# VH-VL binders against Uncharacterized protein y4jR: the designs that were tried, part 4

Target 1, 151 residues: Uncharacterized protein y4jR, of Sinorhizobium fredii (p55518)
Amino acid sequence: MKTLIVEDNPKKRASLVEYYSSEFPSDDLEVTSALISGLRVARDTKPEFIILDMTLPNYSPDENKGSRIELMPFAGREFVMRVNRMSIKTKVIIVSMFETFGVAPRLITLNSLDAELRDRYPNVFVEAVHYSQAQADWKTAIKNARLSLDR

## First folded at step 11 (VH-VL)

Design v4 (from y4 with light chain S29R)
Fold by OpenDDE, fold request of step 12:
Structure v4 (fold): chain C 151 residues (1-151), chain A 121 residues (1-121), chain B 108 residues (1-108)
Amino acid sequence: as target 1 above (151 residues)
Amino acid sequence: QVQLVQSGSELKKPGASVKVSCKASGYTFTDYGMEWVRQAPGQGLEWMGWINTNTGDPTYAQGFTGRFVFSLDTSVSTASLQISSLKAEDTAVYYCARDHYDLDYVAFDIWGQGTTVTVSS
Amino acid sequence: SYVLTQPPSVSVAPGKTARITCGGNNIGRKSVHWYQQKPGQAPVLVIYYDSDRPSGIPERFSGSNSGNTATLTISGVEAGDEADYYCQVWDSSDDHVVFGGGTKLTVL
C-alpha cells in the first residue's frame, strides 16, 4: 500500500516514519514536509493512506522558486479538501501536536476541525488525533486506520 | 471518445421525485469528479455541487441541500442526481460535467448534453 | 460568497475583436475559465487556467487575467461565435464553484 506522510517537524516526522515503517514495512512510504509538495505527491502517486499534520508551511525550501514561505495553521484542512478534489481512493488521518489553532478571538479547536472534516468528507477523512511524545494514542489511531484499509 | 450521456427529459408534478443519470465513457470514471450545474429557463449557469467519484463524498452548493442528492453507480460509470419534493422553481436543464482539477483550479472540460426537468401541475 | 460580474451583452461586427470581461475581487489571484454556450446546447470550455485553450478551440480565442478583471478575447469574430459566454472560478476557501452571470455576444 502506498502511504504519504506530510510533516514539517523533523522530530515528529522521524517518529511517524519510524513507527509506520516498523508496523507496515511492506508499504511504500513517501514523506514530504509542506502543503504544496504534499499535494503534488498525492496528485502524482495517488496514495491510499495519508498521515497529515494540521499546521504546515505552504512550500518547502527545496521547491520554493520565488514563492513566499509561510506557516499555514489550517494546512491540514485545506489538504483534505484539495485531496478530496483529486477524486482519488484515499484515507486521511491528521496527527497534530496542537489542540487549538488560529489567533484570538477566532481560535478553532482540533475537535471542531475533526467534526467539520468528518461531516464534509466522511469517506476520505478518518479522524484528527493529538500527537504527544508521552502518549501513544496516535500510534493506535494510525494502526487502526491503516488496517481498516485492508478490509 | 470521451463523453457524458444524460438521461432523457422529465415531466413531473409538484411533490414528485426525479432522478437524472449521467453515464461516462471513453475515460476512467473514477479519475475525475462529477459536477452538477443547473440552468433555469432563460437564466445563467448555476453550480449545484459535485461528487467524488472514487469515495462518493458529495459537496453541495448553498441552496442545494436536503432535496438534492448526488449518487454513484461505479459499476456502470454513472453519476446520478435525485431531486425530491419537486417544486415549480426546479424547472430547468440539469447538466453533469467532468471536472479537471489541478491543485489551484477546477474547470469543467466535458459536459453532458443536459436533461430538461419540467415541474408543472 | 465570491461573486463574478459580467456585462449582460456585448456586440461586435464580423471580423472585429470582441472582449468580454469578468470582474471579481482579486480575480487575478484565481484561475478563470470560460465557457461558450449556444442556444439549446451544453456549455463548451473554450479557455481554462486564464489563458490555456482546450484541444479543438481556435486560436482566435484567448484569455487574460489580472487585478480585478479577467477578459475573454475573440479575434476575427465569426457569426458562429454568437453565444452566451460564462466565466467561472473555484473558491478554495469553501470548495465552491462560481459562475458569472453570463454575457450574450451578438455578431452584428
Scores: ipSAE 0.920, ipTM 0.958, lowest interface PAE 0.5, mean pLDDT 96
Fold by ESMFold2, fold request of step 12:
Formats: sequence, structure tokens, C-alpha cells
Structure v4 (fold): chain C 151 residues (1-151), chain A 121 residues (1-121), chain B 108 residues (1-108)
Amino acid sequence: as target 1 above (151 residues)
Amino acid sequence: QVQLVQSGSELKKPGASVKVSCKASGYTFTDYGMEWVRQAPGQGLEWMGWINTNTGDPTYAQGFTGRFVFSLDTSVSTASLQISSLKAEDTAVYYCARDHYDLDYVAFDIWGQGTTVTVSS
Amino acid sequence: SYVLTQPPSVSVAPGKTARITCGGNNIGRKSVHWYQQKPGQAPVLVIYYDSDRPSGIPERFSGSNSGNTATLTISGVEAGDEADYYCQVWDSSDDHVVFGGGTKLTVL
């Protein structure tokens, strides 16, 4: 199984890689840290499973080292839309450290983003789940999503 | 040699349905999305939406979320547009177009010849 | 939603240069594509990604995009260039395709 992780936070990325590699050691795992690098890998390698952060920089430090790197709060939503445009067979799960986004009074919740993406991209997007080192809900969500691809 | 060939023109009464087919040849059908564009008589091009040819998931532009249904038959490399409960304002030429996506853009590189749907009493 | 504005018509003498504009807020930060549609025919892509030509499109067709204006330029205009021309962008923020209203090029 070819799996892509897109995650810019080093400690969260290490945690995701450690868990995934332990549960699915025979899977081919690729890791990137930004919206555009993640999309390029998805286009070029066509992963069957993608584990994705909601908030990502547009470019990795290696790709764009000038003042043009921008942290995008809704990069994960854009990623799902653009992967859908690629017309490839893949499943995406979002694992987010944040449960709310934006600025009051116009806050957007992770649950509302989950509902939006399920409605709009039902054959690409699986779910969005909160990441916490104190809780294992994200591990269960990743495992269940990955195992569903074997059926 | 890459082609999109659409079904023939249709004359319909209000309230009827029509299905416009778009058969692709010369490329891997599921590698490219399929776009639908409407052009009313004497008017410009109006984007209707597109269908993911791999998953079958449609995306509809505003105003096309009800009576307009995109579908696929991957076994014969065909995308279809069904219009239900036809109205006079549905009279138009309907085009299918292959999208060409890259990270920075969506362009329509191959177009079908167009299918004229005429709705009259 | 995002709007593209084109002049309704442009007239140019044969052999001269036609310039067809496409206005949009910060359009220079988007990729602009151009289609030629002759009467009774399907549109044909003539410029994509601001300035690239598909195979078979003559070099006298060129494109540029900066600030709030994209421009299709046709040098050495011929009678056969008489058509409607549409600009188009993709708004990646909501996966929405936008066409301009079209410009009728008349070769007098």
C-alpha cells in the first residue's frame, strides 16, 4: 500500500510515522511537510492513502526559502479539493492539532470542516480527527481508515 | 486522435428529460476530469461543473445543483449529462471538455463538438 | 464570486495586431487560459497558463498576465482569426471555473 503523510510539525510527524510504521510495516510510506510538496508527491506517485494536516505551510523550507512561505490554516481543505481534481483513486484522512480555525466571531470548527468535506468529496475524504498525545482517537481513526482499504 | 464525440442534437418538449453523452477516445478516460459547459443562443460560455472520472463524484456550479446530473459509464469511456424537467431556458448547446489539471491551473484542452438541446412546446 | 471582464468587441485591420483584454481582481496571481470560438463551432484552446501555446497554434498568438489584466495578443491578424475569444481562470479556493463574457474580434 502506498501511503503519504503531509505534516509540518516535527514531533507530530514523528508520532504519526512511528505509529503508522508499527501498525503497517510493509506499506510504502512517504512523508512531506507542505501543501505544494504534498500535492506534487500525490500527483507523481498516486498514493492510495493520505494522512494530512489541516494547517500547513504552502512550501517546505527547501522549496521556497524566501519571504514567500505562508502558513495556510485551511491547507488540508485545499489539498483534498486539489487531489479530487487529480482524478486518482485515493482516500484522505485529516489529523489536526486544532479543533477551531479562524477569528471570532467567524470561527470554523474541525467538526464542521469534517462535515463539509464528507459532503463534497465522499469518495476521497474519509474523516477529520483531532490529534492529541494524551488521547488515541487519531490512532484508531487512521487504523480503521487504512484497514477499510483492504476490503 | 484524442477525441470527445457527443450525442446528436435533441428536440424536446417542456417537462421531458434529455441525456447528452460524451464518448472519449485516444486517452485513458479515468486520468482526466470531464467538464460540462453550456452556451445559450447568442450567449457566452457558462461553466456547469465537472465529474471526477475516477470516483464518479460530480461538482456542480451554482445554479446547476438540481435538475442537472453528471454520470459516467467507465466501461465505454463515456460521460453523460442528464437534464430533467426541461424548461425553455434549457435551450442551449452543451459541451463536454476534458480538463487538464496541474497544480497551478485547470484548462480545457479537448472539447466535444457540442450537442444542441432545443426545448419548445 | 470571481468575475472576468472582457470588452464586447475589438476591431482590427488585417495584418495589424489585436489585443483582447481580460480584467480581474489580482488576475496576475491566477493562470489565464484563452479559447477561440468560430461561429457554429466548439471552442479551441489557443493559450494556456498565461502564455503557452498548444500544438498547432501559430506563434502570432501570444499571451501575458500581470496585475489586474491578462491580454491575448494576435499579431499579423488574418480574416480567419475572426471569432469570439474567451478568457478563463480556475479559482482554486472553491474549485470554480470562471469564463469571461467573450470578445468578438472583427477583422475589417
Scores: ipSAE 0.467, ipTM 0.803, lowest interface PAE 2.2, mean pLDDT 91
Fold by ESMFold2, fold request of step 12:
Structure v4 (fold): chain C 151 residues (1-151), chain A 121 residues (1-121), chain B 108 residues (1-108)
Amino acid sequence: as target 1 above (151 residues)
Amino acid sequence: QVQLVQSGSELKKPGASVKVSCKASGYTFTDYGMEWVRQAPGQGLEWMGWINTNTGDPTYAQGFTGRFVFSLDTSVSTASLQISSLKAEDTAVYYCARDHYDLDYVAFDIWGQGTTVTVSS
Amino acid sequence: SYVLTQPPSVSVAPGKTARITCGGNNIGRKSVHWYQQKPGQAPVLVIYYDSDRPSGIPERFSGSNSGNTATLTISGVEAGDEADYYCQVWDSSDDHVVFGGGTKLTVL
């Protein structure tokens, strides 16, 4: 099974990779750290499962030649919409350290983004879950989604 | 050769239903989304929405979220548009088009020949 | 929602250059595509991604996009270029496709 992790935070990325590799060691795992690089991998390899951050830089440092790297608060929402446009068979889970996004007075919660994405992309988007040290909810969400693909 | 072949023209009365089919050939049907475009007589192109050919999930433009239904039969590489409770204002040519997606754009690179639906009493 | 504005018509003499504009707020930050539609026919993609030509489209067709205006340019205009021309963008923020109103090109 092909799985893509898109995550820019080094410690969180290492945690996701460690968990996933230990639970699903035979899966083909690829890791990226930016919106555009993640979309390129998704287009080119058509992963069946994607673990995604909500806030990501637009470009990785290595692929940005003349543009400023910009942190995109809603990169995860954009990613899901663009993957849906690719017309590929995939499932996406968002794992976020943050529970609120945007700029006042138009702040958006992780829960409202979860509801929006489930409504708009029910066959691509699975869940947005909060990443925390005290809870195993994100591990459970990843495991349940991945196991559901073993028809 | 890549092509989209649509069903033939339809003459309908108000209140009837119609189904426009769009059969794809020459490419992998589920690799590309399918777009629907309306053109009323003497008018421009109007985007109706699209359907994800892998998931079957439709997206409808404003004004097309009621009587218009997109569907698929992937076993025969066919997308369909059904219009219920036809009105005279539904008289138009209906096109299917294959989307050409890359990262930051959507263009329509292959079009069906169009299906004329005429609604008159 | 996002709006594209085209002039209703453009007239040009044979052999001259036609320029068809497509106006939109910050359209230079979007990718613009152009379609040619002859009477009774389906549209044909003639320019995509602002300036790229699909296979089979003559080099006489070119495109540009900056600021609030995208332009389709047809050099050496021939009678066979008479058609309606539509610009189109994709608004990725809400997954919405927008067409311009169309421009009828007349070759006098």
Scores: ipSAE 0.497, ipTM 0.812, lowest interface PAE 2.1, mean pLDDT 91
Fold by OpenDDE, fold request of step 12:
Structure v4 (fold): chain C 151 residues (1-151), chain A 121 residues (1-121), chain B 108 residues (1-108)
Amino acid sequence: as target 1 above (151 residues)
Amino acid sequence: QVQLVQSGSELKKPGASVKVSCKASGYTFTDYGMEWVRQAPGQGLEWMGWINTNTGDPTYAQGFTGRFVFSLDTSVSTASLQISSLKAEDTAVYYCARDHYDLDYVAFDIWGQGTTVTVSS
Amino acid sequence: SYVLTQPPSVSVAPGKTARITCGGNNIGRKSVHWYQQKPGQAPVLVIYYDSDRPSGIPERFSGSNSGNTATLTISGVEAGDEADYYCQVWDSSDDHVVFGGGTKLTVL
């Protein structure tokens, strides 16, 4: 199975890659670190499974081509929307270190985003899960999501 | 030849339902989203929404929720629009159009011939 | 919601150049597409991605987009070019498509 990981945090990215590769060594894994680069890979390779961060830079340093690099707090939401437009067979799980997004007083919770994406893209979006090094919930979520694709 | 062929004209009473079909040929149906556009008599084009032809996930424009339902029959490369509880204001030509998407733009490169739906007492 | 503004009508003499504008806030940062619709017919994509032409569309049709205005240019206008023209964009913020109000091009 072709899988795409989109994660800008090096430590978290390494952790995701290590875990996924260990659990699913036969899968073809692509890794990107920005919104646009991730979307390009998704478009070109049509991965069946996508592990996605919520907050991402718009461009990677290697591909900005003169564009200003900006951190997008809701990049994951946009990513899911754009991947949906591709009309590809894929499932997306969001793994985020943050539980709240935006600026006060209009803070949005990860749970709220999860609910929104599930409502809008029920056949593309799986769930949003919190990432912590201390808890294995994100591992379980990724594993379950991936295994569900084999059914 | 790439084409979209829609079902024929419909005449309905208020309160009835109608289903407009759009059959695709000449390309892989599931590779492109399907867009729906309405045009009331003498009016401009109005976007209704679109459906992911691979996953079946629909997106509806504001004003086209509830009574409007997009659906698919992928086995026959057909997208459908169902309108329930028809009103006189639903009288229009309805178009399906193939979605040409590339990351930052959406264009409608292939159009059906349109289906006229007339709602009259 | 994003709004596109077109003039309701444009008139041009045969052989001359017609310009149809489409106004929108920072529309130059969006990709604009143009459709031609003749009476009783379905729309036809004539320009996409600001300035690209689909196969089969004459070179007389061209597009530009900058600032707050996109423009469809039809050079050497023919009687057959008389139609309604619509600009269209995609708003990525909410995944909505927006059409302009349309411009009726009359060939005098």
Scores: ipSAE 0.914, ipTM 0.956, lowest interface PAE 0.5, mean pLDDT 96
Fold by OpenDDE, look of step 11:
Structure v4 (fold): chain C 151 residues (1-151), chain A 121 residues (1-121), chain B 108 residues (1-108)
Amino acid sequence: as target 1 above (151 residues)
Amino acid sequence: QVQLVQSGSELKKPGASVKVSCKASGYTFTDYGMEWVRQAPGQGLEWMGWINTNTGDPTYAQGFTGRFVFSLDTSVSTASLQISSLKAEDTAVYYCARDHYDLDYVAFDIWGQGTTVTVSS
Amino acid sequence: SYVLTQPPSVSVAPGKTARITCGGNNIGRKSVHWYQQKPGQAPVLVIYYDSDRPSGIPERFSGSNSGNTATLTISGVEAGDEADYYCQVWDSSDDHVVFGGGTKLTVL
């Protein structure tokens, strides 16, 4: 199975890659670190499973697009929307280190985003889970999501 | 040759339902989303929404929720629009169109011939 | 909601150049597409991605987009160009498509 990981944090990315590769060594894993690069990979390779960070830079430093790099707090939401537009058979799980997003007074919770995406994209979006180095809930979520694709 | 062929004209009474079909040919149906556009008599084009042909997930434009339902029959490469509780203001030509999406834009590159729906008492 | 504004009508003599504008807030940052619709027919994509032409569309059709205005230009206008023209954009913030009000091009 083709899988895409989109994660800009090096430590978190390494952790996700290590876990996923250990659990699913036969899967074809591709990794990127920005919204646009991730979307390009999704478009070109049509991965069946996507592990996605909520907050991502728009571009990777290596993309050389000449555009200003900006951190987008809701990149994951936009990513799911754009992937849905591709009309590819895929499932997306969001793994985020943050529980709240945006600027006061318009703070949005991860749970709120989860509910929104589940409602809007029930056949593309799986769930949003919190990432913590101290807890393994995100591992269970990723595993369950991936295994559900084999059914 | 890529084409979309829609069902024939419909004459309905207020309160009735109608289902417009759009059959795709000449390309892989599930590779492209299907868009729906309404055009009232003498008026402009109005976007109604679109449906993901792989997942069946619909997105409806504002004003086209509730009575409007997008559906698929992938076995025959057909998208459908159902309108319930028809009103006189629903009288229009309805178009299906294939979307051309590439990350930062959505264009409609192939159109059906349109289906006229007339609602009159 | 994003809004696109077009003039309701434009008139041009045969052989001359017609310009149809489409106004929108920072539309230059969006990709604009143009459709031609003749009476009793379905719309036809004539310009996409601001300035690209689909196969089969004459070179007489061109597009530009900058600032707050996109423009469809038809050079050497022919009688067959008489139609309604619609601009269209996609709003990535909410995944909505928006059409302009349309412009009726009359060939004098």
Scores: ipSAE 0.881, ipTM 0.938, lowest interface PAE 0.6, mean pLDDT 96

Design v4 (from y4 with light chain S29R)
Fold by ESMFold2, fold request of step 12:
Structure v4 (fold): chain C 151 residues (1-151), chain A 121 residues (1-121), chain B 108 residues (1-108)
Amino acid sequence: as target 1 above (151 residues)
Amino acid sequence: QVQLVQSGSELKKPGASVKVSCKASGYTFTDYGMEWVRQAPGQGLEWMGWINTNTGDPTYAQGFTGRFVFSLDTSVSTASLQISSLKAEDTAVYYCARDHYDLDYVAFDIWGQGTTVTVSS
Amino acid sequence: SYVLTQPPSVSVAPGKTARITCGGNNIGRKSVHWYQQKPGQAPVLVIYYDSDRPSGIPERFSGSNSGNTATLTISGVEAGDEADYYCQVWDSSDDHVVFGGGTKLTVL
């Protein structure tokens, strides 16, 4: 199976890669760190499974277009919509260090983003889960999503 | 030879239903989304929405959520548009078009020949 | 909802240059595509991604896009270029495709 991880935080990225490689050593795993580089890899390689951060920079440093690098709080939502447009057979799970986004009083929760994406992209988006080094809930979510694709 | 071939023109009465089919050939059907466009007599092009040919998941433009249903039969590389409870205002040419997505754009690179649906008493 | 505005018609003498405009708020930040539709026929893509030509489209067709205006330019206009021309963008924020109202090009 071909799987893509899109994650800009080095420690979280290493944790995701270590977990995934340990559980699914036969899978072909590719790793990127920005919205646009992740979308290019998805277009070019058509991964069957994507593990995605909600907040990402628009470009990697080596993709920089004249200092237009921005941190995008809702990059994961944009990624799911654009992958849906690619008309490829894939499943996306979002793994986020944050449970709230935006600025009070107009905060958006990870749970409300999960509900929105499930409703809008039911055949691409699986779920959004909170990442914590101390908890295993995100590991279980990744494992269950990946195992469901063996059918 | 990449092409989209649509079903023939339809003459219907108000309240009836119609199904417009769009058969693709010359390319891998599930590699490209399928778009639907309406053109009323003497009017411009109006986007109706699209369907993800891998998942069958439709997206409808505002005003087309209800009586308009997109569907697929991937075994014969065919997309379809069903219009229920036809109204006189549904009289138009209906086009299917293959989308070509590349990161930051959607363009319609191949069009069907169009299907004229006429709704009259 | 994002709106594209085109002039209803443009007239150009044979051999001259036609310029068809497509107005939109910050359209220069979007990728603009152009379609030619002859009477009784389906649209044909003539320019995509602002300035690229599909295979088989003559070099006389070119496009530009900046600020609030995209322009389709047809140099050396021929009678066979008479058609309706539509601009189109994709608004990625809500996955919405928008067409301009169309411009009838008359060659006289």
Scores: ipSAE 0.482, ipTM 0.809, lowest interface PAE 2.1, mean pLDDT 91

